# Ledger of designs, part 81: VHH binders against EKC/KEOPS complex subunit cgi121 (cgi121)

Target 1, 174 residues: EKC/KEOPS complex subunit cgi121 (cgi121), of Schizosaccharomyces pombe (q9p7j3)
Amino acid sequence: MILPLFPETQVHVFVYENVSNCAAIHEQLISQNPIYDYAFLDAATILYKKQVYSAIIRALEDRRDEQMKTKTIHSEVILSLSPKTEISSAFRQFSMTKKSKNIVVVKIDSKLTEEEEFERLDKLVEGNRVEFSDEELQKLIDFKVLKKNYKLDPSTLENPLASILSSIALRGYS
Key: E = the ipSAE of ESMFold2; O = the ipSAE of OpenDDE; V2 = 0.75 times the mean of E and O plus 0.25 times the DockQ between their complexes.

## First folded at step 10 (VHH)

Design pe2 (from pd7 with S30T; framework vhh_7n9e_1; at its last look DockQ between E and O 0.89; V2 from the best seeds 0.82)
Fold by OpenDDE, look of step 10:
Structure pe2 (fold): chain B 174 residues (1-174), chain A 123 residues (1-123)
Amino acid sequence: as target 1 above (174 residues)
Amino acid sequence: DVQLVESGGGLVQAGGSLRLSCAASGFTFTAYAMYWGRQAPGKGREWVSGITWRGSSTLYASSVKGRFTISRDNAKNTLYLQMNNLKPEDTALYYCAAGLFPFSTDEADYDYWGQGTQVTVSS
């Protein structure tokens, strides 16, 4: 996928459910294995496609403007999901863990087609790929986690998307 | 009460310049991407330009690229459109819009719209 604001940057997003090797993946991330150069998100924390793309766009802007707070573009995506400025908090909130069952995987700067990237990633993730859609994401979300991450209350839960996008946008600017 | 109020339109000769403003109120301006669109007589709405919430990214329709400049002042809750080298085909009602999604050329992603300001470019 190509974002209009970043025509030279190819982005791919994949969703996996029932992943059996999250612990193994997590260990590779901790070890900073370059083969795992993705943003691995816990699907339990993701409700909308626009949530993911908002984070991606912010991360890409940060990179372009040389204002990244994290070391890598993928970690910046994770940070960009969070309403908090603390990197550690963002990772705790949104990054996959050993206990994750479903994940959203983001690849920035891919040189491959979506299918080719999928084939590459499929060797790393032992799970079932599902469509990257709001419908599928809604099946995987943990609303308790979502409410906690974005401090949603009964009023804001009437329009979670607006609250989420606002939170992402206002991080560090409130 | 959300409001987007455009101003700065008027009659100008071809080759002239105008600067449009869009004053926003009733919502957190810095959380929104902002856009300019226009509607010429007898034509549908046309996307003109967009700017992200922090103002770090801009995009333009091919028809105005190099001539128009979008900018924003978040401290003033105001969106701007500098229009240079205006052409008769730029004649339209220019409206601003706001959307929470960081950037989209699809008005379906916008949340708020202004009423517009008329720009008329004479030959």
Scores: ipSAE 0.906, ipTM 0.943, lowest interface PAE 0.4, mean pLDDT 96
Fold by ESMFold2, look of step 10:
Structure pe2 (fold): chain B 174 residues (1-174), chain A 123 residues (1-123)
Amino acid sequence: as target 1 above (174 residues)
Amino acid sequence: DVQLVESGGGLVQAGGSLRLSCAASGFTFTAYAMYWGRQAPGKGREWVSGITWRGSSTLYASSVKGRFTISRDNAKNTLYLQMNNLKPEDTALYYCAAGLFPFSTDEADYDYWGQGTQVTVSS
């Protein structure tokens, strides 16, 4: 996928359900293995495609403007999902953990087609790929986690998109 | 309660300039990407230009690139379009739009629209 503002930047997003090896992937991420250079998100925290793309667009804009707060574009995507500026909190709340069951995986600056990137990723993830769509994401979300992460009340929880996108847009800029 | 109000349209001769303004109220302006579109008489809508939340990134349709400049003043909740070297083909109703999604050229992603201001370019 190529975003209109970033025509030289290829982005791929994949969703896996029933992932059996999150603990192994987590160990590789801690070890900073470059083969695992993706943003691995816990799907329990992701409700919308627009949520993920908003974080990606913010991270890319911050990189262009030399305003990134983390060391890699993939870690910047994880931070960009958060309503708070604290980096460690963003990782605790949104990153895949060794106990995660379903994941959303983002690759930025890919030099591969979607199919080629999938073939590489599929060697790393033991799970079932599903479509990156709002329909599939809503099957994997944990609304209690979403409510906590974005401080939603009953009125915003009924249609949380605006609250989520506002949080991503306004973090660090008041 | 949301309003987007365009102004600055009018009649101008080819080669001339106009500056459009779009005054926004009823929403948090700094959380929204902003856009200009236009619709010529008897034709469909055409995407013209867009600008991100904080104004750091802009994009233009090829038909206006180099002639039009989009900008925003977040302190005044106002979007602008500076239009230079106008051509008769630029004649249209110009409207602004706002989208909470950070940036898109797809109007399905937009949340609010203005009523428009007429620009007429004579030859």
Scores: ipSAE 0.681, ipTM 0.857, lowest interface PAE 1.3, mean pLDDT 92
ESMFold2 (binder alone), look of step 10: mean pLDDT 85; pTM 0.855

Design pe3 (from pd7 with S30H; framework vhh_7n9e_1; at its last look DockQ between E and O 0.72; V2 from the best seeds 0.75)
Fold by OpenDDE, look of step 10:
Structure pe3 (fold): chain B 174 residues (1-174), chain A 123 residues (1-123)
Amino acid sequence: as target 1 above (174 residues)
Amino acid sequence: DVQLVESGGGLVQAGGSLRLSCAASGFTFHAYAMYWGRQAPGKGREWVSGITWRGSSTLYASSVKGRFTISRDNAKNTLYLQMNNLKPEDTALYYCAAGLFPFSTDEADYDYWGQGTQVTVSS
């Protein structure tokens, strides 16, 4: 997919459920294996497509403006999901862990088609690919985690999307 | 109480310039992407331009690209549209809109709309 704001940057997002090798993937991420040059998100923390795309857009803007806080565009995506400015907090909140079961995988600057990228990624992830949609994401979300990450209360839970998008936008902003 | 109030419209000759403003209140302005749209007589709404929440990115419809410039002042909660080299086909009611999603050309993603300001370009 190509974002209108970034026509020269191809972005792909994939969702996997019932992933059996999250621990192995996590180890590769820790070791900074270049083959795993993706943003691996815990699906339990993602409720909307727009949540993911909001983070992606912010990360891409940060990169373009030379204002990234992290080393890689993919790590910047993870940071961009968080309402907190601390990188470590963002990773704890949104990055996949060895205990994750379902994941959202983001690839930025892909030179491949979506299908080709999927084939590449499928060699790394042992799970079932599902559609990147709000419907599928809603099946995988952990509302306890979501509420904690974005400090949602009963009033904001009436419109979680608005709260999430606001949080993403306002990070580091008074 | 959310409000978007457009101003700066008027009558101008072809080749002239106008600067529109959209004053926002009642919501956290810098959390929203902002947009300009327009509706010409007898036509549907047309997306004109958009700017992201921090003003980092802008996009324009092909019909106005190179002539219009969108900008924002988050400290003043104000959105602007500088319109240069205006053409009769630019005649329309210009309205501003706000959306929480960082950027969309689909008005379905917008949350708030202004009432608009009339721009008339004579031949």
Scores: ipSAE 0.908, ipTM 0.944, lowest interface PAE 0.4, mean pLDDT 96
Fold by ESMFold2, look of step 10:
Structure pe3 (fold): chain B 174 residues (1-174), chain A 123 residues (1-123)
Amino acid sequence: as target 1 above (174 residues)
Amino acid sequence: DVQLVESGGGLVQAGGSLRLSCAASGFTFHAYAMYWGRQAPGKGREWVSGITWRGSSTLYASSVKGRFTISRDNAKNTLYLQMNNLKPEDTALYYCAAGLFPFSTDEADYDYWGQGTQVTVSS
């Protein structure tokens, strides 16, 4: 998978399990520390790589088209995961909290290689990096949270990809 | 019961134009990115063009950029490809495809395909 519409935009995505310092990271995000300029997502809400990339692509389109609703591209990614247009709801549903245990971290507009960005991020996050893959995400998801966030019926919960991607696509357009 | 049905192909002289249509049914059209691909006689499949679900972004293969225009009408569940200044090397079976993923040039990310319409460019 690549981002053909935005070939000059470097994007990195990292997944950490067993993170012990989410509360400290959360303090830095509230303080708007520029070293923490990432999208920090709760991994309990993320099941697919395509889910994350769909939100990234939508956020990048909105930035290009001057249609962003939030202050930064990283906060726009968090909004773009939501089926609803309400900003505060999107953050409550998808953003890392001080009680989160596993996280997905997105960096957009990186001027660093993936490994250089990892070296910076690894100084900030006290946890175990795992591969950004559907296999690893499936181990970290909370299906009850997923069902609530995307209003999934029991039958769609067996293969929710289409419902999730449709929700992301239709936000504000349905 | 998903259907993607291409039309508008045919025989045309070099330098001419054709407008292809892809009529979609059985799914929520405006939630899908849409694509055109082609397969020339004796060749592999070639990605031609794509358009995002809202129609705000388009991309073209370098071989067709400036000559082909992709568009969509979400109210009519129809995708289009306007092909101008056609060349003999544009001869191919043209097919449309749909994918819920917002945009990809990788056919592994596509969910539905049409059967195709033949375009033949002579002289």
Scores: ipSAE 0.616, ipTM 0.832, lowest interface PAE 1.5, mean pLDDT 91
ESMFold2 (binder alone), look of step 10: mean pLDDT 85; pTM 0.856

Design pe5 (from pd7 with S104T; framework vhh_7n9e_1; at its last look DockQ between E and O 0.93; V2 from the best seeds 0.79)
Fold by ESMFold2, look of step 10:
Structure pe5 (fold): chain B 174 residues (1-174), chain A 123 residues (1-123)
Amino acid sequence: as target 1 above (174 residues)
Amino acid sequence: DVQLVESGGGLVQAGGSLRLSCAASGFTFSAYAMYWGRQAPGKGREWVSGITWRGSSTLYASSVKGRFTISRDNAKNTLYLQMNNLKPEDTALYYCAAGLFPFTTDEADYDYWGQGTQVTVSS
């Protein structure tokens, strides 16, 4: 995908369900293995495509403007999902963990087509790829986790998109 | 009670300049990407320009790039469009819009629209 605002930056997003090797992936991320240079998100925290793309756009703006707080663009995406400025909180809340079952995987600055990137990623992730769509994300979300992460109340739970997107936009400026 | 109110339109000679304003109220302005669109007499709506939450990124239709400048002042809840070197084909009703998704040219994704301000460019 090419975002209109960043036309030279190719982005791919993949969704996997029933992932059996999150612990192994997690160990590779801790060791900073360059083959695993992706953002691995827990799908239990992701409800909308726009949620992910808004975090990507914010991370890309911050990189361009020399305002990144983390070491890589992929870790910056994880931070950018959070309504709060604390890096450790963002990783605890949104990153894939050893216990995750379903994941959303983001690649930024890809030199590959979506098919080529998928072929690489599919060697790393032992799970079933599903479409990156709001329909599939809604099957994988944990609404209890979503409510906690974005402090949603009954007035926002019926259509939380506005609250989620505004949280991403306002982090560090509210 | 969301409102977007445009102002600054009028009659101007070709080659002239105008600055449009869009005053926003009833929502958290800094959480929204903002857009300008226009509709010429007897024609469909045309996307003109967009600007992200804090103004760090902008995008323009090719027909106006280099002549128009979008900007925003989040402290004043106001969006602007500086229009230079105006041409008769710029004659249109200019409206602002707001969307939570940080950048899209698809008007179906916008949340709020203004009523517009008329710009008429005479030869």
Scores: ipSAE 0.589, ipTM 0.825, lowest interface PAE 1.9, mean pLDDT 91
Fold by OpenDDE, look of step 10:
Parts: C-alpha cells; structure tokens; sequence
Structure pe5 (fold): chain B 174 residues (1-174), chain A 123 residues (1-123)
C-alpha cells in the first residue's frame, strides 16, 4: 500500500490468527534479529484499520521530521499506537508477547509487493493469515485490554474509533 | 456544539491573492486533520488540500499545487489557505472540513464540515 502523504514509502499490514510460535518470534525480537524487522502487534489491542494507519502515519511523520522517540520506524509505530509517551508502556500495551495468539504485522519501507512480502513473512509466522479488515480485527480484539489501553469508559465506548484516534493524535500534545 | 466557520472569501482579479480562514470550535482541534474543499457552480465537490493534525504534512490537488498553501494554528484553532495567482477556474465555494483520521482525501471520512466562503476570480 502507498499512503498519499508518503508516496515513496511502501507499507504492508498483515493479520495472523492462531499463531503457534509467538514465543519464538518474541525471542527473535528481543534479540533484534534483522530478519524480523517488522512491527509485531498484539491483535488483541487493535480494533480498526484506521488505528493502525494512524500510528503508521504518525511514525512516518516523526521519522521525516527527525523526531522519532524510538530507534526504528517499526518501534515508532508501536509507540504511536499509545496514548502514553513512555516507550516501555507502549510496548507493554501494544507489542506482541510470548502469550499472544493473534498478531498484526506492519512492514514499512518494503521493497516487495504485498504478495512477496507475505511469502517472506509467512516463513516467520506459524499461523493463519486473515484479511486486514475491521471485521476480522473485531473478531480478535480483547475489549478489556482495549479499554485499559485507551482508558475507554461507557461514554467513549459509544464511538471507540474517535477515542482511539484522538488518543493517538494527542499523545505528548495534551 | 461543533462549528467550522470559513472567512476571507471575496471577489478578486485573476492573478490576485486571498487568504481563507477556518475557525474551529466545539472539538479538540489539534486531534483532527483539516482539509479544504471547493465546489464550483454546477460542479461536484473537489478536494483542494489537507494538513495533518500537527501540521507536519500537507497535500494539494494538482490543480492548486504551487499556488495554494495550507497551514494551521492549533493554538488559535484555525485553519488557513493562502491562495496565490488565482485563476477564474478557482471560482468556487470553499469549505473546510475536519477528520480524526490522518490522512484521507476521501470526504466520506470527514467528521465535520463548514458552510463555506465564496471565492470569485474575475478575468
């Protein structure tokens, strides 16, 4: 996918359910294995496509403006999902863990087509790929986690998207 | 009560300049991407320009690129459109819009709309 604001940057997003090797993937991330140069998100924390793309756009802006708070563009995506400024908090909130079952994988600066990138990633992830859609994401979400991450209450839960996007936008600017 | 109020429109000769403003109220302005659109008589709505919530990124329609400049002042809750080298084909009702998703050129994703300000460029 090409974002209008960043026409020179290829972005791919994949969703996997029933992933059996999250622990192994997590170990590779901890080891900073370059083969795993993706943003691995816990799908339990993602409700909307726009949530992911908002984070991606913010991360790309930060990179362009030389204002990244994290070391890599992918880690910046993870940070950008969070309403909190603390990197560690953002990772705890949104990054996949050893206990994750379903994941959303984001690739920035891909030189491959979506299909080619999928083939590459499919060698790393042992799970079932599903469509990156709000419908599929809604099947994987943990609302308890979502409510906690974005401090949603009964009023804001009437329009979770608005609350989530506002939180992403206002991080560090409130 | 959400409001977007455009101003700065008027009659100008070709080659002239105008600066439009859009005053926002009733919502957290800094959380929204802002957009300018226009509608000429007898024509459909046309996307003109957009700016992300922090003002970091801007985008323009090909028809106005190099002539128009979008900007925002979050402290004043105001969106601007500097229009230079205006042409008769720029004649339209110019409206501002707000959307939480940064960034889209699809007006279906916008959340709030202004009523517009008329810009008329004479030959």
Amino acid sequence: as target 1 above (174 residues)
Amino acid sequence: DVQLVESGGGLVQAGGSLRLSCAASGFTFSAYAMYWGRQAPGKGREWVSGITWRGSSTLYASSVKGRFTISRDNAKNTLYLQMNNLKPEDTALYYCAAGLFPFTTDEADYDYWGQGTQVTVSS
Scores: ipSAE 0.901, ipTM 0.940, lowest interface PAE 0.4, mean pLDDT 96
ESMFold2 (binder alone), look of step 10: mean pLDDT 85; pTM 0.852

Design pe6 (from pd7 with T105S; framework vhh_7n9e_1; at its last look DockQ between E and O 0.85; V2 from the best seeds 0.77)
Fold by ESMFold2, look of step 10:
Structure pe6 (fold): chain B 174 residues (1-174), chain A 123 residues (1-123)
Amino acid sequence: as target 1 above (174 residues)
Amino acid sequence: DVQLVESGGGLVQAGGSLRLSCAASGFTFSAYAMYWGRQAPGKGREWVSGITWRGSSTLYASSVKGRFTISRDNAKNTLYLQMNNLKPEDTALYYCAAGLFPFSSDEADYDYWGQGTQVTVSS
């Protein structure tokens, strides 16, 4: 995918369910292994494609404007999902953990086609790829986690899109 | 209730300038990307320009780039379009729109639309 605001930046997003090796992936991320240069998100926290793309756009704007708070664009995507500015909180809330079962994986600045990037990623992730779609994401979400992460009340849980996108847009400016 | 109200249109000679405003109410303006579109007589809608939440990114249709400048003032809940070096082909009804998702090519992603202000550029 090429975003109109960032025409020289290629982005791919993948979704895996029933991932058996999140602990191993987590150790590689801690070791800063460059083969694992992706944003690994817990799918329990992601309800919409627009949620992910809004965070990507926010992170890319912040990179261009020299306003990034984290060391890499992939870590900046994780921060950008959060309604709060604290980096450690954003990672605890949205990143894949050793206990995660389903993940969303983001690659920014890819020089590969989606299928070529998938072939690389598929060697790293022991799980089942599913479509990056609102239909599939809705099967993997944990609404209790979503409610906590975005401070939703019962009335907004029926259609939380506006609250989620507003939180991403307003972080640090409300 | 949500309102987007355009103003600043009118009759102007080719080469002239106009500044359009779009006053927003009933929603959190700073959470929305904002857009200008236009519809010439007997034509479909044409995307003109867009601006992200806080104004840090802008995008223009090639037909207006270098002549039009989009801006916003979040303290006043107002979107602007400065239109310079106007041409007869710029004659259209100009309207603003708002969307929570920035820069989608899909009009279904726009949540609110104004009714428009007429711009007429004479030869």
Scores: ipSAE 0.601, ipTM 0.824, lowest interface PAE 1.6, mean pLDDT 91
Fold by OpenDDE, look of step 10:
Structure pe6 (fold): chain B 174 residues (1-174), chain A 123 residues (1-123)
Amino acid sequence: as target 1 above (174 residues)
Amino acid sequence: DVQLVESGGGLVQAGGSLRLSCAASGFTFSAYAMYWGRQAPGKGREWVSGITWRGSSTLYASSVKGRFTISRDNAKNTLYLQMNNLKPEDTALYYCAAGLFPFSSDEADYDYWGQGTQVTVSS
């Protein structure tokens, strides 16, 4: 995928369910294995495609403007999902863990087609790929976690997308 | 009460300039991407330009690129459109819109709309 705002940057997003090797993947991330140069998100924390794309766009803007708070574009995506400014908090909120079952994987600056990138990633993730859609994400979401991450209440739950996108946008800004 | 109020339109000769403003109220302006669109008589709505919530990124329709400049002042809750080298084909009702998604040229993603300000460019 090419974002209109960033025509020179190719982005791919994949969703996996029933991933059996999240613990192994997590260990590779901890060790900073370059083969795992992706943003691995816990699908339990992601409700909308626009949530992911909002984070991606913010991360790319931060990179372009030399305002990244993290070391890598993928970590910046994770941070960009969070309404909090603390990097560690963002990772705890949104990054996959060894206990994750379903994941959303984001690749930025890919030189491969979506299919080629999938083939590459498929060697790393032992799970079932599903469509990156709101419908599929809704099946994987943990609303308890979502409510906690974005401090959703009964009023904001009527339109959680608005609350989520606002939170992402306003992080570090008042 | 959400409001987007456009101003700055008027009659101008070809080659002239105008600066449109869109004053926003009733919502958290800095959380929204902002957009300009226009509608000429007898034509459909046309996306003109967009700017992300922090003003970091801008995008323009090919028809106005190089001539129009979109900007925003979040402290003033105001969106701007500097229009230079105006052409008769730029004649339209110009409206601003707001959307929470960081950027979209699809008006389906917009949440709020202004009523518009008329821009008329004479030959």
Scores: ipSAE 0.901, ipTM 0.940, lowest interface PAE 0.4, mean pLDDT 96
ESMFold2 (binder alone), look of step 10: mean pLDDT 86; pTM 0.859

Design pe7 (from pd7 with E107L A108S; framework vhh_7n9e_1; at its last look DockQ between E and O 0.87; V2 from the best seeds 0.79)
Fold by ESMFold2, look of step 10:
Structure pe7 (fold): chain B 174 residues (1-174), chain A 123 residues (1-123)
Amino acid sequence: as target 1 above (174 residues)
Amino acid sequence: DVQLVESGGGLVQAGGSLRLSCAASGFTFSAYAMYWGRQAPGKGREWVSGITWRGSSTLYASSVKGRFTISRDNAKNTLYLQMNNLKPEDTALYYCAAGLFPFSTDLSDYDYWGQGTQVTVSS
């Protein structure tokens, strides 16, 4: 996918369910293994495609403007999902953990087609790829986690899209 | 109650300039990307320009690039379009729009629309 504001930047997003090797992937991420240079998100925290793309666009703007707070564009995507500025809180809240079951995986600056990137990623993730769609994401979300992460009350939890996207847009700007 | 109200349109000679404004209310302006579109007689709506929520990124249709400048003032909840070197083919109803998604040239992604202000460029 190519974003209009970043025409030289190719982005791919994949969703996996029933992932059996999150602990192994997590160890590779801690070791900073460059083969695992993706953003690995816990799907329990992701409800909308627009949620993910909003974080990606914010991370890319911050990179261009030399305002990144983290070391890599992929870690910056994880931070950008959070309504709060604390890096450790964002990783705790949104990043895949060794206990995660379903994941959303983001690749930024890809030089490959979606299917070529999938073939590479499929060697790393032991799980079932599903479509990156609001329908599939809604099957994997944990609404209790979503409510906590974005501080949603019962009214906003009924239709949370605007609250979530506003949180991503306004982090650090009141 | 969301409102987007355009102003600043009018009749102008070719080569002239106009500045459009769009006053926004009823939503958190700084959380939205903002856009200008236009509809010429007998045509569908056409994307003209967009600006991200804090104004750090802008994009223009090729037909207006170099002549039009989009800007925003989040303290005043106002979007602007400076139009220079106007041509008769710029004649259209100009409308503003807002979208929570940070940036899209796809009109179906926009959440709110103004009713528009007429710009007429005479030769």
Scores: ipSAE 0.628, ipTM 0.838, lowest interface PAE 1.6, mean pLDDT 92
Fold by OpenDDE, look of step 10:
Structure pe7 (fold): chain B 174 residues (1-174), chain A 123 residues (1-123)
Amino acid sequence: as target 1 above (174 residues)
Amino acid sequence: DVQLVESGGGLVQAGGSLRLSCAASGFTFSAYAMYWGRQAPGKGREWVSGITWRGSSTLYASSVKGRFTISRDNAKNTLYLQMNNLKPEDTALYYCAAGLFPFSTDLSDYDYWGQGTQVTVSS
């Protein structure tokens, strides 16, 4: 996928359910294995496509403006999901863990087609790929986690998307 | 009560300049990407320009690129459109719009719209 604001940057997003090797993937991330140069998100924390793309756009802007807070574009995506400024908090909130079952995987700066990137990633993730859609994401979300991450209350839960996107936008700028 | 109020439109000769403003209220301005659209008589509304919530990124329709400049002042809750080298084909009602999702060129993605300000460019 090409974002209008970043026409030279290829972005791919994949969703996997019933992933059996999250612990192994997590270990590779901790070890900073370059083969795992993706943003691995816990699907339990993601409700909308626009949530993911908003984070991606913010991360790409930060990179372009040389204002990244993290070391990699993928880690910046994770940070950009969070309403908090602390990197550690963002990772705890949104990054996959050893206990994750379903994940959203983001690739920035891909030189491959979506299908080619999928084939590459499929060798790393042992799970079932599902469509990157709001419908599929809604099946995987943990609303308890979502409410905690974005401090949603009964009023804001009437329009979670608005609250989430506002939180992403206002991080460190309120 | 959400409001977007455009101003700065008027009659100008071809080659002239105008600066449009859009005053926003009733919502957290800095959380929204802002956009300009326009609608010429007998035509549909078209996307003109957009700017992300922090003002970091801008984008323009091919028809106005190099002539128009979008900017914003979050402290003043105001969106601007500097229009230079105006052409008769720029004649339209210009709308200000806000959207939480950064960034979309699809007008249907926007959450709020102003009433518009008329720009008329004479030959």
Scores: ipSAE 0.903, ipTM 0.942, lowest interface PAE 0.5, mean pLDDT 96
ESMFold2 (binder alone), look of step 10: mean pLDDT 84; pTM 0.836

